# Ledger of designs, part 249: VH-VL binders against q9nrl2r1430to1533

Target 1, 104 residues: q9nrl2r1430to1533
Amino acid sequence: GGVHELSAFEQLVVELVRHDDSWPFLKLVSKIQVPDYYDIIKKPIALNIIREKVNKCEYKLASEFIDDIELMFSNCFEYNPRNTSEAKAGTRLQAFFHIQAQKL
Key: E = the ipSAE of ESMFold2; O = the ipSAE of OpenDDE; V2 = 0.75 times the mean of E and O plus 0.25 times the DockQ between their complexes.

## First folded at step 17 (VH-VL)

Design g5b7 (framework fv_iluzanebart; at its last look DockQ between E and O 0.58; V2 from the best seeds 0.00; counts 0 for: pae E 2.1 > 2)
Fold by ESMFold2-Fast, scan of step 17:
Structure g5b7 (fold): chain C 104 residues (1-104), chain A 124 residues (1-124), chain B 107 residues (1-107)
Amino acid sequence: as target 1 above (104 residues)
Amino acid sequence: EVQLVQSGAEVKKPGESLKISCKGSGYTFDDHWIGWVRQMPGKGLEWMGMIYPGDSDTYYSPSFQGQVTISADKSISTAYLQWSSLKASDTAMYFCARQTFTFESGYYEYFDYWGQGTLVTVSS
Amino acid sequence: EIVMTQSPATLSVSPGERATLSCRASQSVSSYLAWFQQKPGQAPRLLIYDASTRATGIPARFSGSGSGTEFTLTISSLQPEDFAVYYCQQYDNWPYTFGQGTKVDIK
């Protein structure tokens, strides 16, 4: 991407990080707290990694950025039963993302 | 231009409190764990603990649990290491370090940038 | 707690010679092992991560190898600025742990 694309991705990541439902997604799931997570989830990702990729100009297409965000939500729903606070936060944050991503 | 800048040397007496700092710049401070490492005079490196400034999640090494407090103020991109009551055995060089990550699939991270160290001397 | 053991404690090498440093983990750490260099009065400097990947700016004479429990750092042609203490560190399991260090001295 260009400078305008980087600004758009950074703005969107900042909005996601600030959202009340971002708490399960700020950083990689802790192996200390959740030892079996990495046995189940083979492509872990979190907002801090996505933001660093944006800042390092690693996303060449908007679709690559969107794919990483969607992977993050997919991992959440795969690991967490739907009645958990994590899954509920993920559902709300994903809906917010879909609205904001229309600007991309 | 990633930098970690630590506070200056301290000379203290046993029983005194102390708080030392580590200020990050040149990166998104909230997105990287900050670890604290002790090096006693003439000895090797010991991992004390780490904090994630974005949400203040903190882990201590078992040997340091209850001995020190690790905290961070993300508004000024600064992490802290604090003692309520210093002992002579706390005399050491203290380093902060930034944990990093790769853009490949994974779950482990290494420490890439280090502060210059803060020398703490505790004596009569 | 994973215990990291380095050998030898001190390695005496002449400039231009090859230095080989060993690091052993008490249990498997896969490839989640880093090597650091520390000179007197300075902070540690990252040399190698993921057992064998050189950090940015690190000279090609430094190489790492190994996986599981046995790891090696090799300096192929030791330069005067390479006389230092070298530490291995595992980041596979918390708490993260360092080896006790190998001091590389002039023979």
Scores: ipSAE 0.729, ipTM 0.901, lowest interface PAE 0.9, mean pLDDT 91
Fold by OpenDDE, look of step 18:
Structure g5b7 (fold): chain C 104 residues (1-104), chain A 124 residues (1-124), chain B 107 residues (1-107)
Amino acid sequence: as target 1 above (104 residues)
Amino acid sequence: EVQLVQSGAEVKKPGESLKISCKGSGYTFDDHWIGWVRQMPGKGLEWMGMIYPGDSDTYYSPSFQGQVTISADKSISTAYLQWSSLKASDTAMYFCARQTFTFESGYYEYFDYWGQGTLVTVSS
Amino acid sequence: EIVMTQSPATLSVSPGERATLSCRASQSVSSYLAWFQQKPGQAPRLLIYDASTRATGIPARFSGSGSGTEFTLTISSLQPEDFAVYYCQQYDNWPYTFGQGTKVDIK
């Protein structure tokens, strides 16, 4: 494929996906693995969805993009207790995001 | 334009190994599940399994667990379906399909685009 | 696994007539139900997803309805190109499963 210049949103999503702590967030939680997830989380979202929205230019404002990322973390912390691997990964990834988001 | 292009028809003998491919284009390959579906001659559709290229997470249908291997090489946007030892009963058309998602609904992802199919014929 | 049962097995309809296809799930699949059309020698084509949402490029004469365990695909006025096999598929629970198909042919 051709070489394309990434937007700030695209670049940030790439960095989030490549982060070691992105594994809980790469895709939507499986209902098979977590049967009650969608009984609790009503606005599910994941990095693959966010990247798709970026690619389709769905975000008109940086605040909209940030809101979706924060929703992703919020969902994680709502469902997962603090001592879980998911919550710990989320905490670290969110900290990383907050630093990178300063570039937006 | 989203496309899934599968490898060509295969003619094999029982006991031989086989690996067929499905290459995706026109979208971010890492971000969508790729599923495999079998259709035996004159029969209906059967889910075999699916793989998420982003992390290689894989699910098999119970009927196909241990019978085939599903894999992906995201560096070339390609998913694979392989057999270590083919049987005559493996004769069928095999389709790959991409799973997509909606942004505003709480619904699960659905499969929207399909490859053209790969015909596998196994006979002595 | 969830068993999907379609009826009738074969539906003979004249061009211009209404076709009604049924799909039943052995347990509730909510609205995680899709309809596919398949013609000989071709891959399945998505018609309806989430029980009632028409896929992009699908003519308005195709419509889906239902939830839970009972679903219906309706073709309001059969066109010559609509004669094919139609499958329903649930994606609520793994393994995902198809109905056995309904063949729509010319009366």
Scores: ipSAE 0.805, ipTM 0.928, lowest interface PAE 0.6, mean pLDDT 95
Fold by ESMFold2, look of step 18:
Structure g5b7 (fold): chain C 104 residues (1-104), chain A 124 residues (1-124), chain B 107 residues (1-107)
Amino acid sequence: as target 1 above (104 residues)
Amino acid sequence: EVQLVQSGAEVKKPGESLKISCKGSGYTFDDHWIGWVRQMPGKGLEWMGMIYPGDSDTYYSPSFQGQVTISADKSISTAYLQWSSLKASDTAMYFCARQTFTFESGYYEYFDYWGQGTLVTVSS
Amino acid sequence: EIVMTQSPATLSVSPGERATLSCRASQSVSSYLAWFQQKPGQAPRLLIYDASTRATGIPARFSGSGSGTEFTLTISSLQPEDFAVYYCQQYDNWPYTFGQGTKVDIK
């Protein structure tokens, strides 16, 4: 008896949201603030959407959950130049994610 | 079950301040935009603004910019709409509403759960 | 700001008959269009989102169609409980905007 897969996804998302570098990823990028974002990023995703999918049991495999998290980071690196605050935050949060994901 | 419960009706005079509330339950309050909609007597609906409680990011419709303040206290799952100085033209029903996620499109939003409304009457 | 225009302003329909409500946007909103029902003294109720998708628990007699600038709500067999005001609303661009409403009276 340990953590069930759904509980593990929920715990991991909570830890990601809690992290100081989560700020670019909490919700979808604003079309008002960044008008061209959705011309470039065709599969947008954010931590609030991932948490909702966990709550609604949308993930049937751990790989599906991991793929959404990695898509979130991939979108960040695709849109943002490497020297931006967003890309640097993404690099640090992704590293944290990989450490925490070992606990799955 | 998702529920939005608003504070009770208010009767005020011009120049007075007012803060009305919208308490969310049955979902992760921090993760969903909360918007405010005005309905003047016998009139249609108009969006005033919205707030993301998770980080307090806030947008106002241009006609309401500077006219009201939208805020949230996520520790008690509550959003607020407030006036520093009411006008007779603020007499209306005010609704809060919660955004739902659009999984198929991912970036366009609609509001699916509504509070019961708060009637605000402002008269000399 | 995107202006939403509804027609007719008022529609009188006998129970069991078909009602057709129109909504026009001042510029394309793609399919980011919702329909709401509002009864006297109540909050709006979501009927249709994404122009044609029924919200959970909405009877099949309600259907939506259209894209771009022209949208239609159809009630295929009007019931006495369908007496209400109906609003369209775009959510393509902030600020989100409603049409002025169509009042459906049961004849």
Scores: ipSAE 0.550, ipTM 0.868, lowest interface PAE 2.1, mean pLDDT 90
ESMFold2 (binder alone), look of step 18: mean pLDDT 92; pTM 0.935

Design g5b70 (framework fv_iluzanebart)
Fold by ESMFold2-Fast, scan of step 17:
Structure g5b70 (fold): chain C 104 residues (1-104), chain A 124 residues (1-124), chain B 107 residues (1-107)
Amino acid sequence: as target 1 above (104 residues)
Amino acid sequence: EVQLVQSGAEVKKPGESLKISCKGSGYTFDDHWIGWVRQMPGKGLEWMGMIYPGDSDTYYSPSFQGQVTISADKSISTAYLQWSSLKASDTAMYFCARQTFDFESGYYEYFDYWGQGTLVTVSS
Amino acid sequence: EIVMTQSPATLSVSPGERATLSCRASQSVSSYLAWFQQKPGQAPRLLIYDASTRATGIPARFSGSGSGTEFTLTISSLQPEDFAVYYCQQHDNWPYTFGQGTKVDIK
């Protein structure tokens, strides 16, 4: 990546954070509130972690950034039953992401 | 450069209200928990509670729940600790600290940067 | 609430010698344990997180080890600037809790 790629990743993360369906993804799931989450999900991630990785130039390839976003959605669908508010929000946010990712 | 800057020292009387601040800079303020830690004169550190500025989610230590209010204004990257009615026993140094995460694991959160502290003295 | 207990309360070590500080948790905290250094009149400074990972800018002489309920901080060759109080903190469960501190005095 370059300066243009980092700017594009940050813009996309900002748009994801501002989206109405971002609420399950803003920060890591609380171990106290959801004790079994980390027993089931082995690679947890959230938008705040992804944004920090962008800011620290951790992503060397656009595919690594996309993989982390997709991991976030995959974790959502793995833990949450299909009919939950979390899974529905994840489905809509993932569709939004796929549209925005075309700009990359 | 990541920095947390706290408001200046306060001298108050019992029964007065107080609100102290912690301003973050050099990072995305909305994306990190801000914790508050008390240190009474000559004593160790006590975690009081924390807030996530992005959604205002707040957690308190049981010892401090109902004793203080933690809030944040993300538009100015500032977190607050507030007392409605101070007691002499509130005399202490108060630190704010930013919580971050390990990039390899993604879920291990710890306090990495601290404010300089705000000394609060409550006496008659 | 998880209780963190540090020992010894005070440790006196000559410059160049090894110092070993202990921290015990009342329940398992896995590896979610941090160490902080506090010098008089200053804010705490993060040394170690996740039991053994050194924070950015921290000298190699500081190392952490342990898991579960027993943890140690080792300073392999104590320097005069290492005079301070050291705190352990578990970051596994809310409320987060600190040990009472170990004061390191230079002989």
Scores: ipSAE 0.400, ipTM 0.833, lowest interface PAE 2.8, mean pLDDT 90

Design g5b71 (framework fv_iluzanebart; at its last look DockQ between E and O 0.58; V2 from the best seeds 0.65)
Fold by OpenDDE, look of step 18:
Structure g5b71 (fold): chain C 104 residues (1-104), chain A 124 residues (1-124), chain B 107 residues (1-107)
Amino acid sequence: as target 1 above (104 residues)
Amino acid sequence: EVQLVQSGAEVKKPGESLKISCKGSGYTFDDHWIGWVRQMPGKGLEWMGMIYPGDSDTYYSPSFQGQVTISADKSISTAYLQWSSLKASDTAMYFCARQTFDFESGYYEYFDYWGQGTLVTVSS
Amino acid sequence: EIVMTQSPATLSVSPGERATLSCRASQSVSSYLAWFQQKPGQAPRLLIYDASTRATGIPARFSGSGSGTEFTLTISSLQPEDFAVYYCQQRDNWPYTFGQGTKVDIK
């Protein structure tokens, strides 16, 4: 493939994925591992999905991109108690995101 | 264009080891599950397992647990299926397939693209 | 595991005729059911996913219906290229499982 310059959205997603605390968010929660997840979370989303939307140019506004990222964190905090590793990771990653989002 | 290209046909003897490959292109390899499916001669399709290259999360079908190893090297967009010791009964066509998702709904949807298959023949 | 059972094993139909294939699950798989077509020497091709959604590029003559434990693939008017083996597959529960297949051949 060719070399392409990453858009701001693409770059931010790359940074989120590479972050040490991205592990709960790389892909959708597995129904196999968490059978009740989708009974609780009705708008599932993850970084792989967000990256796909970026690649498909689905985000026309920065606010739409931000909304999906925030939804991702919201889902995490809705399902996971605050003392879980997932919630703690989410808290740190969200803080990182808020800093990086200033570039958008 | 999304493509999965598998390694070539293999002719092996019982007891030999084997590792076949499936290389993805035309999409972000890390972000989609890759599954392996066995089809014995003249038979139907059997799910063996699947791997998420992004973090190497892996699931095996109970029938194949401990029988094969599924792995991936995301640096070269390649998934692998390997045997430590082949049996004659491993003779089959092996397919890899990509699972996609609806990015609007946020759900995994289906296995939409398939490799061309790798024929493995094991005989003494 | 969820057992998928297809019927009939072989369906002989003339070109231009309607073909109806059945797939039954041993327990509910909701709508997480896909149909695949496979021709000799080829990889399976996705036809229908989520029970009734036609995959991209699939002709309108293919349609899927059903939910829970009973599913149907319909080919409204068989074309020469439609003679093949068809598999249903559930993804509601791991391990994912296929039906044993229905061979659609020429009457």
Scores: ipSAE 0.771, ipTM 0.921, lowest interface PAE 0.6, mean pLDDT 94
Fold by ESMFold2-Fast, scan of step 17:
Structure g5b71 (fold): chain C 104 residues (1-104), chain A 124 residues (1-124), chain B 107 residues (1-107)
Amino acid sequence: as target 1 above (104 residues)
Amino acid sequence: EVQLVQSGAEVKKPGESLKISCKGSGYTFDDHWIGWVRQMPGKGLEWMGMIYPGDSDTYYSPSFQGQVTISADKSISTAYLQWSSLKASDTAMYFCARQTFDFESGYYEYFDYWGQGTLVTVSS
Amino acid sequence: EIVMTQSPATLSVSPGERATLSCRASQSVSSYLAWFQQKPGQAPRLLIYDASTRATGIPARFSGSGSGTEFTLTISSLQPEDFAVYYCQQRDNWPYTFGQGTKVDIK
């Protein structure tokens, strides 16, 4: 089913990118703007990297794809206090992801 | 296949405006930074700045801030470098380059794919 | 801004010989250093990134080493096609900066 699975992953990533709350997750956190981020977060990831991995067929299992998305949210909540716009966006986008992931 | 194609050579006079282009194909244009590099005749490479087309986030090197405008039109997968008023000192080859990632050894940002360059000559 | 200094400015070597090129940063750039090759009339070509990782398609004779402020590019057995200008670039701090280049010539 590899071709159908790749289509499903790409569709889900596109839905996440299009979501209003995707702005903290579109690309890797900038070291230029947030110098201490990479001192705290040891496994950085973002939607553009996940999408590239999907396009290069790097995910062999749906669980690997889901793990990368969950890592992205985990990093957000680890770095950002709960009252920040980043953490609030992450909470809403994660809820949206859980609904969409039921289709995988 | 990933490809960056730049606009053709330009011959201009001081004070004229100019906009050169860099069109990407073979990848998701919105998901990769596009950098601009200047090379003056017989000189080395200078980093000018970069843009992320997906959200228009743009960084300029301090030496180029206010001298040029970097922009992108994601609907046609094209990045731009623009001057409002050219100077003779702007005579150079201008390259665009696309960011890539290495998933095997980790997530490293580097600029692997380059356009062929656009030669801009500014003389009176 | 971090200043990148390359040495020597010009290196004259014969085919089959080893070439060693140096790049020094004015402050630590960790391992966020790349090496590029440029031939006349061509765009730069990425050789090495993250100080020591060869880019796809780059021959094994090219190797990079170093971290912090001192970096080296080694070409173990120069081929005729290797005569070019080589640039180092740091991407640890903004703005990204290049060295002035080392010209590798056959003479």
Scores: ipSAE 0.729, ipTM 0.902, lowest interface PAE 1.0, mean pLDDT 91
Fold by ESMFold2, look of step 18:
Structure g5b71 (fold): chain C 104 residues (1-104), chain A 124 residues (1-124), chain B 107 residues (1-107)
Amino acid sequence: as target 1 above (104 residues)
Amino acid sequence: EVQLVQSGAEVKKPGESLKISCKGSGYTFDDHWIGWVRQMPGKGLEWMGMIYPGDSDTYYSPSFQGQVTISADKSISTAYLQWSSLKASDTAMYFCARQTFDFESGYYEYFDYWGQGTLVTVSS
Amino acid sequence: EIVMTQSPATLSVSPGERATLSCRASQSVSSYLAWFQQKPGQAPRLLIYDASTRATGIPARFSGSGSGTEFTLTISSLQPEDFAVYYCQQRDNWPYTFGQGTKVDIK
């Protein structure tokens, strides 16, 4: 969608990266530390990948952008038990995202 | 245009310290792993380690653990490789390389851009 | 660590002919294998990743195949600019490891 949507996607990704609870989502989960992750999560994604897709204008619709961010959270909750620091950070960041996404 | 520009050739003596650099431009520096690769004269390629500048997460190959320090300063889009005390056996060409992802085929990671190399010569 | 073994060490071919380079891993690396070309005095150039996917700008004469422990790089109709050293590299397990290289020379 138009230049305002691309600017809004860029702004939202910057805000997500700046959020204190972004640390589990900055880059793909390490295959070095968690080799089984990629046996369980088939569509891995992270904020750095989403930011590059925004920078390259890969998102044609706001729904595509939202779907990637929701996939990121869904992966977190699928892999991580609810009591983990990762899942707790995901819950807080997802809540923040939902508020910001109302502005799209 | 994505570029990785490395610092110039170095001629050093054993026991001296050295820090060489790799400056990235044309992309979001924080979002991509930077790896360091050694090539000794007439020899093949060896991964030394890599760093994620966004959070400074760092991995070393076992043979280089404790032998070098890999760091980054994301405020100036620069990664570093440093020695506290050079040995003659450190004489080599050193490359930096950037990691990225293939969005079209899934999320395959690969090193797509390489610096021009920094020749380090250590002799007494 | 995973040992990557390339063969032959040197391959002599004439321009226009086919070159076939082999790479073997000491254990399965699935499809996490890349091929690089390096000319004298230059940085390595990525040719193939994910065992068979050509990197951007790589001519169709370069093709990769294989999975698990056995991999092949094929250069169909070799060009003068293809005389170089070729390295395979696994990225399945840290540390990432290269093969020792195959030098492709003019026959």
Scores: ipSAE 0.572, ipTM 0.874, lowest interface PAE 1.8, mean pLDDT 91
ESMFold2 (binder alone), look of step 18: mean pLDDT 90; pTM 0.914

Design g5b72 (framework fv_iluzanebart)
Fold by ESMFold2-Fast, scan of step 17:
Structure g5b72 (fold): chain C 104 residues (1-104), chain A 124 residues (1-124), chain B 107 residues (1-107)
Amino acid sequence: as target 1 above (104 residues)
Amino acid sequence: EVQLVQSGAEVKKPGESLKISCKGSGYTFDDHWIGWVRQMPGKGLEWMGMIYPGDSDTYYSPSFQGQVTISADKSISTAYLQWSSLKASDTAMYFCARQTFDFESGYYEYFDYWGQGTLVTVSS
Amino acid sequence: EIVMTQSPATLSVSPGERATLSCRASQSVSSYLAWFQQKPGQAPRLLIYGASTRATGIPARFSGSGSGTEFTLTISSLQPEDFAVYYCQQYDNWPYTFGQGTKVDIK
């Protein structure tokens, strides 16, 4: 990845963070509030970690960036039943991501 | 350069209110937990609580629940620790600290940078 | 809450000697353990996180080891600037808790 890809990843993460449906994804799920989460989800990730990885130039390929964001959504749908506010927010945010990611 | 700058020393009387601050710079303030730590004179470190400025999610240590209020204003990259009514036993140095990540694992959420501390003295 | 116990309370060593500090958790904290150095009048400074990973800028003479409930911080050749109080801290579960500290003092 180059300077153009780095800028594109940062712009996309910022747009995801600003989206109304980002609230389940801003930070890692709390072990304090959701103690069984880490028994079910083995590769936790969140937007704040993804943004730090972008800022530290840890993504060498667009596919690596996309994989981390898709992992975040996959974790959401695995843990949360389909009728929950979390799963519904995830569905809408994932659709928004797929539209924006076509530019990568 | 990541930096946390805390407000200056305070001298107060029992029963007075107080709000001290911790301002972050050099990183995305909204994306990192800010923790508060108390150190009583000549004693060790005690976790008080922490806040995530991006959504104001807050956790208190059980011994500090109801004793203090932790808040943040992300528009000015500042976290706060507040007392409604100070006691002499609140005399201590108060530190803020920034949480960061080991992104290789995603599991290590540890505190790396600390503010310089705010000395609070409560006496009559 | 998880109780962290450090030993010894005070360690008296000469410059150039090896210092070994112990930290015990009342229940397993896996590798979610950090070591901090605090000098008089200063804020704590992160030395080690993840039980054994040195933080950026920390000299190689500092090393951490252990997992579960037993942890060790080693300073292989103590320098004059290393005389300080050292704290271990678990961040596996809330509330995060510190040990009471080990003071490394000049012999």
Scores: ipSAE 0.641, ipTM 0.884, lowest interface PAE 1.4, mean pLDDT 91

Design g5b73 (framework fv_iluzanebart)
Fold by ESMFold2-Fast, scan of step 17:
Structure g5b73 (fold): chain C 104 residues (1-104), chain A 124 residues (1-124), chain B 107 residues (1-107)
Amino acid sequence: as target 1 above (104 residues)
Amino acid sequence: EVQLVQSGAEVKKPGESLKISCKGSGYTFDDHWIGWVRQMPGKGLEWMGMIYPGDSDTYYSPSFQGQVTISADKSISTAYLQWSSLKASDTAMYFCARQTFDFESGYYEYFDYWGQGTLVTVSS
Amino acid sequence: EIVMTQSPATLSVSPGERATLSCRASQSVSSYLAWFQQKPGQAPRLLIYYASTRATGIPARFSGSGSGTEFTLTISSLQPEDFAVYYCQQYDNWPYTFGQGTKVDIK
């Protein structure tokens, strides 16, 4: 087939996934590596889940999409101390997201 | 439609190398773990390991660590299971399976779609 | 590793009857348990996940229940196509582990 037109949400998720600081957010935090994560974080989410929701047309409003991305960052800062590589990656990726989200 | 298509049956001798494949289609391949499951003739199912194609993160079951290599090539949406030196005891059906997740909480990580299986026969 | 034990090994049921299959975990797996059906020569098919949630397209006659260490799969009115081997699988802890299977056979 031809080139598929990506939605604005899918284009933004692709940019986030491609970013050097996306590594803590690509997939759900591993219970194998971080056993206490799910004791602390009650609404886990990651970029792969958000992308699937975009592909399934689960987001009806831009605010719903933005809320899920912000939940992802909020979880990062709640679990990870300020000076960790995860928290620093989250800070930079969130700033990048806020710039890109102005297009929505 | 989500589909996992595995490579065809193999007949090998002990000591030979082998690499079998599992090609995904109908979904974003990079975003789902791919697991490998062994079923020996007349026996049940056993997990061998899994790989996340998006970053190549890999987990092996203790029984299979060092026995096989799991890899993926996300450019062609294909995962692989490889032996450097086959044994007669490797004779089995090998399945690949795709992990999925529930969108509400994101925590319900289970395997939903399976490949058709690759029969590997190792005999002298 | 978590050991999954299924009972009975073989269950003989007539068409139209209820089949009840049990699965026991050696330690709590909360609700992170799935049920699969496998017919000869075929790949496993997901029936139930999160102990009690039916997968898409699975008939209402299949239901799952339980939490922690004791789980049940029920087939309320067994159809000819339901004669198969059924596996439970925990996905709470790695390595993920299967039960040994229950063969549902015609009486």
Scores: ipSAE 0.695, ipTM 0.890, lowest interface PAE 1.1, mean pLDDT 91

Design g5b74 (framework fv_iluzanebart)
Fold by ESMFold2-Fast, scan of step 17:
Parts: C-alpha cells; structure tokens; sequence
Structure g5b74 (fold): chain C 104 residues (1-104), chain A 124 residues (1-124), chain B 107 residues (1-107)
C-alpha cells in the first residue's frame, strides 16, 4: 500500500479545464444544438469524457491519453473554420497542452 | 455511488419567492447536465429545463421560460430552481435528475439518477 | 413539440403474467427513448434507455423494443413490486417530452 497521489493525467486535465480557452471543450457538442456535428466528426470527445476515462484508469499509456487530447483538438479544427472563436481557443489551448505534456 | 439530494418540502403563499436545491454527490458534478422536472398532483412528468454546472450553460422548456430561474453553484455541487413570485398553479412535486450518455448507442443524453423530489404547496 | 402517447391508460395484470405497454411518438425519435417506473411517493427510476438497453440493476424481465415512432415495454412474469406507473420519454429533441403514463394495476 502506497500513499495516494493524483495521476499526472488527472493534474493535466484539471489544468486544461481551468484554462480560459477550455470553453469549447468542456462537454460534448450537443447533437440537438449542432445537428450536423456528428455527420462530420466520427470520433467526438471532450474534456468531461477524458476526465471520466482518467478517473476509471482506462489509459494504460501516456500516448493513449495524449492521443485522446489531440483527437479533441483535431475535431475542433476539422469542424470549425480558422477564423472562429472556437478554432482560435483550440489553437491557444493546444499550445498550452504541448508545453504541459512535456512532463508526461 | 451517485446520489442527488433535494431540499425539504415547502408551504408558501401566492406572491412569495422560493429557491429549492439539488445537491449531487458520488460523481464529478461539473461534468453532467442537471434537469428539472415538474409533476402536478395526480399528473405526469413535465421537463422544465437543463443546466450544465461546469459552465452554467442553461436551457429552458418553452412552457417554463420566464416562469422560473435555474442556476448552479459548482463549488458546493448544488443546482437550484427559483421562483420570484409563486402562484397556486406552481403547487407540484419538483424533481432534479442527472443526465448521462452511452457512447456505443449514441451521444444524446438521458436522465439516469433522480433526486427524491421537493413538494411545493402554494395556497392562501 | 414531439407528442408522446402511451396506451393503455391502465393495464390490469395478474402476478406472473406478461405486461405489454405501448408508446407512440408524433414524429421519429430514432432510438432516443427511455422508460421510467414510478411508484407512489417515489422518484422515477430509469428502466430502459436507447429504446432497448436495460439500465444498470434493472431485472431481466424488463425489456424494451421499437424504433422511430412505435415503442414497447414488456415485463415478463410480473412481480408484486412491478405495480407502478410507467412513463416513456423522448430525448431526440427539445423540449424533452414524456408520455402521459400507463398505470399497471393488479387484476
């Protein structure tokens, strides 16, 4: 029995959620509000889902966690044109993530 | 275990204000929508609205828009339903319910866990 | 607004018999339909979601079927604790809407 420590993944997700540019990524895009989203995006994901996967110990490798975060950004840039507030927020949050991910 | 605990029964007069609560525990409160549902005495269920505590995004059923205010305080894992001026027609049981989804079958959200209900009686 | 219609209003069944409850939507809701059980003085309890998926802890005697506009909840070998009101609810679009309920009473 060891002392309980927050995982590096859990700490990073908390930092992402707290970031000013996390607003497009906090929850899954609503099919009701954005009817065409799921026709374009085939593997939707958001920070609330990634946090649940972290809490359930579903990531066995750091690469799996990083892949899900990168998928989230990739979906943002695929759906949203470059000049949108969503795409701009995604660009800044992705840069922040790349700095923090150096520690994983 | 997931649990939603609502505030106790209220007896009020027409024109009074009221705020009832729904406290979540056993899950990450900020990451799930909370809905409010009304049940008039002897009647069925009516959806009133939703709130996402993580960003305070709020949606109302057209029948309840302007009649009530839904809010949440994520620091204490609590959602609220509020009336500025009660009417006798507000007499009902009010339920809060958590939403979730199933990735395999779709990304639409459905109510899974419910609070025990708050009985509100408005009479002169 | 999507209107949900349940039938019958009241179903009288003896313990051990099969109960079949119907729910009809005024337009297609695909499979985005849930069934709830409510006993007097209690909160609704989720039984079925996505038309046919049993919620965690729900006995195997409860099953859901259907898609589009026609849905059925079946209770095989009804138990004494199953006498309750049953509601269907669509979550395909806002506003979310419930059926009027079917009361399952002892015969």
Amino acid sequence: as target 1 above (104 residues)
Amino acid sequence: EVQLVQSGAEVKKPGESLKISCKGSGYTFDDHWIGWVRQMPGKGLEWMGLIYPGDSDTYYSPSFQGQVTISADKSISTAYLQWSSLKASDTAMYFCARQTFDFESGYYEYFDYWGQGTLVTVSS
Amino acid sequence: EIVMTQSPATLSVSPGERATLSCRASQSVSSYLAWFQQKPGQAPRLLIYDASTRATGIPARFSGSGSGTEFTLTISSLQPEDFAVYYCQQYDNWPYTFGQGTKVDIK
Scores: ipSAE 0.672, ipTM 0.892, lowest interface PAE 1.0, mean pLDDT 91

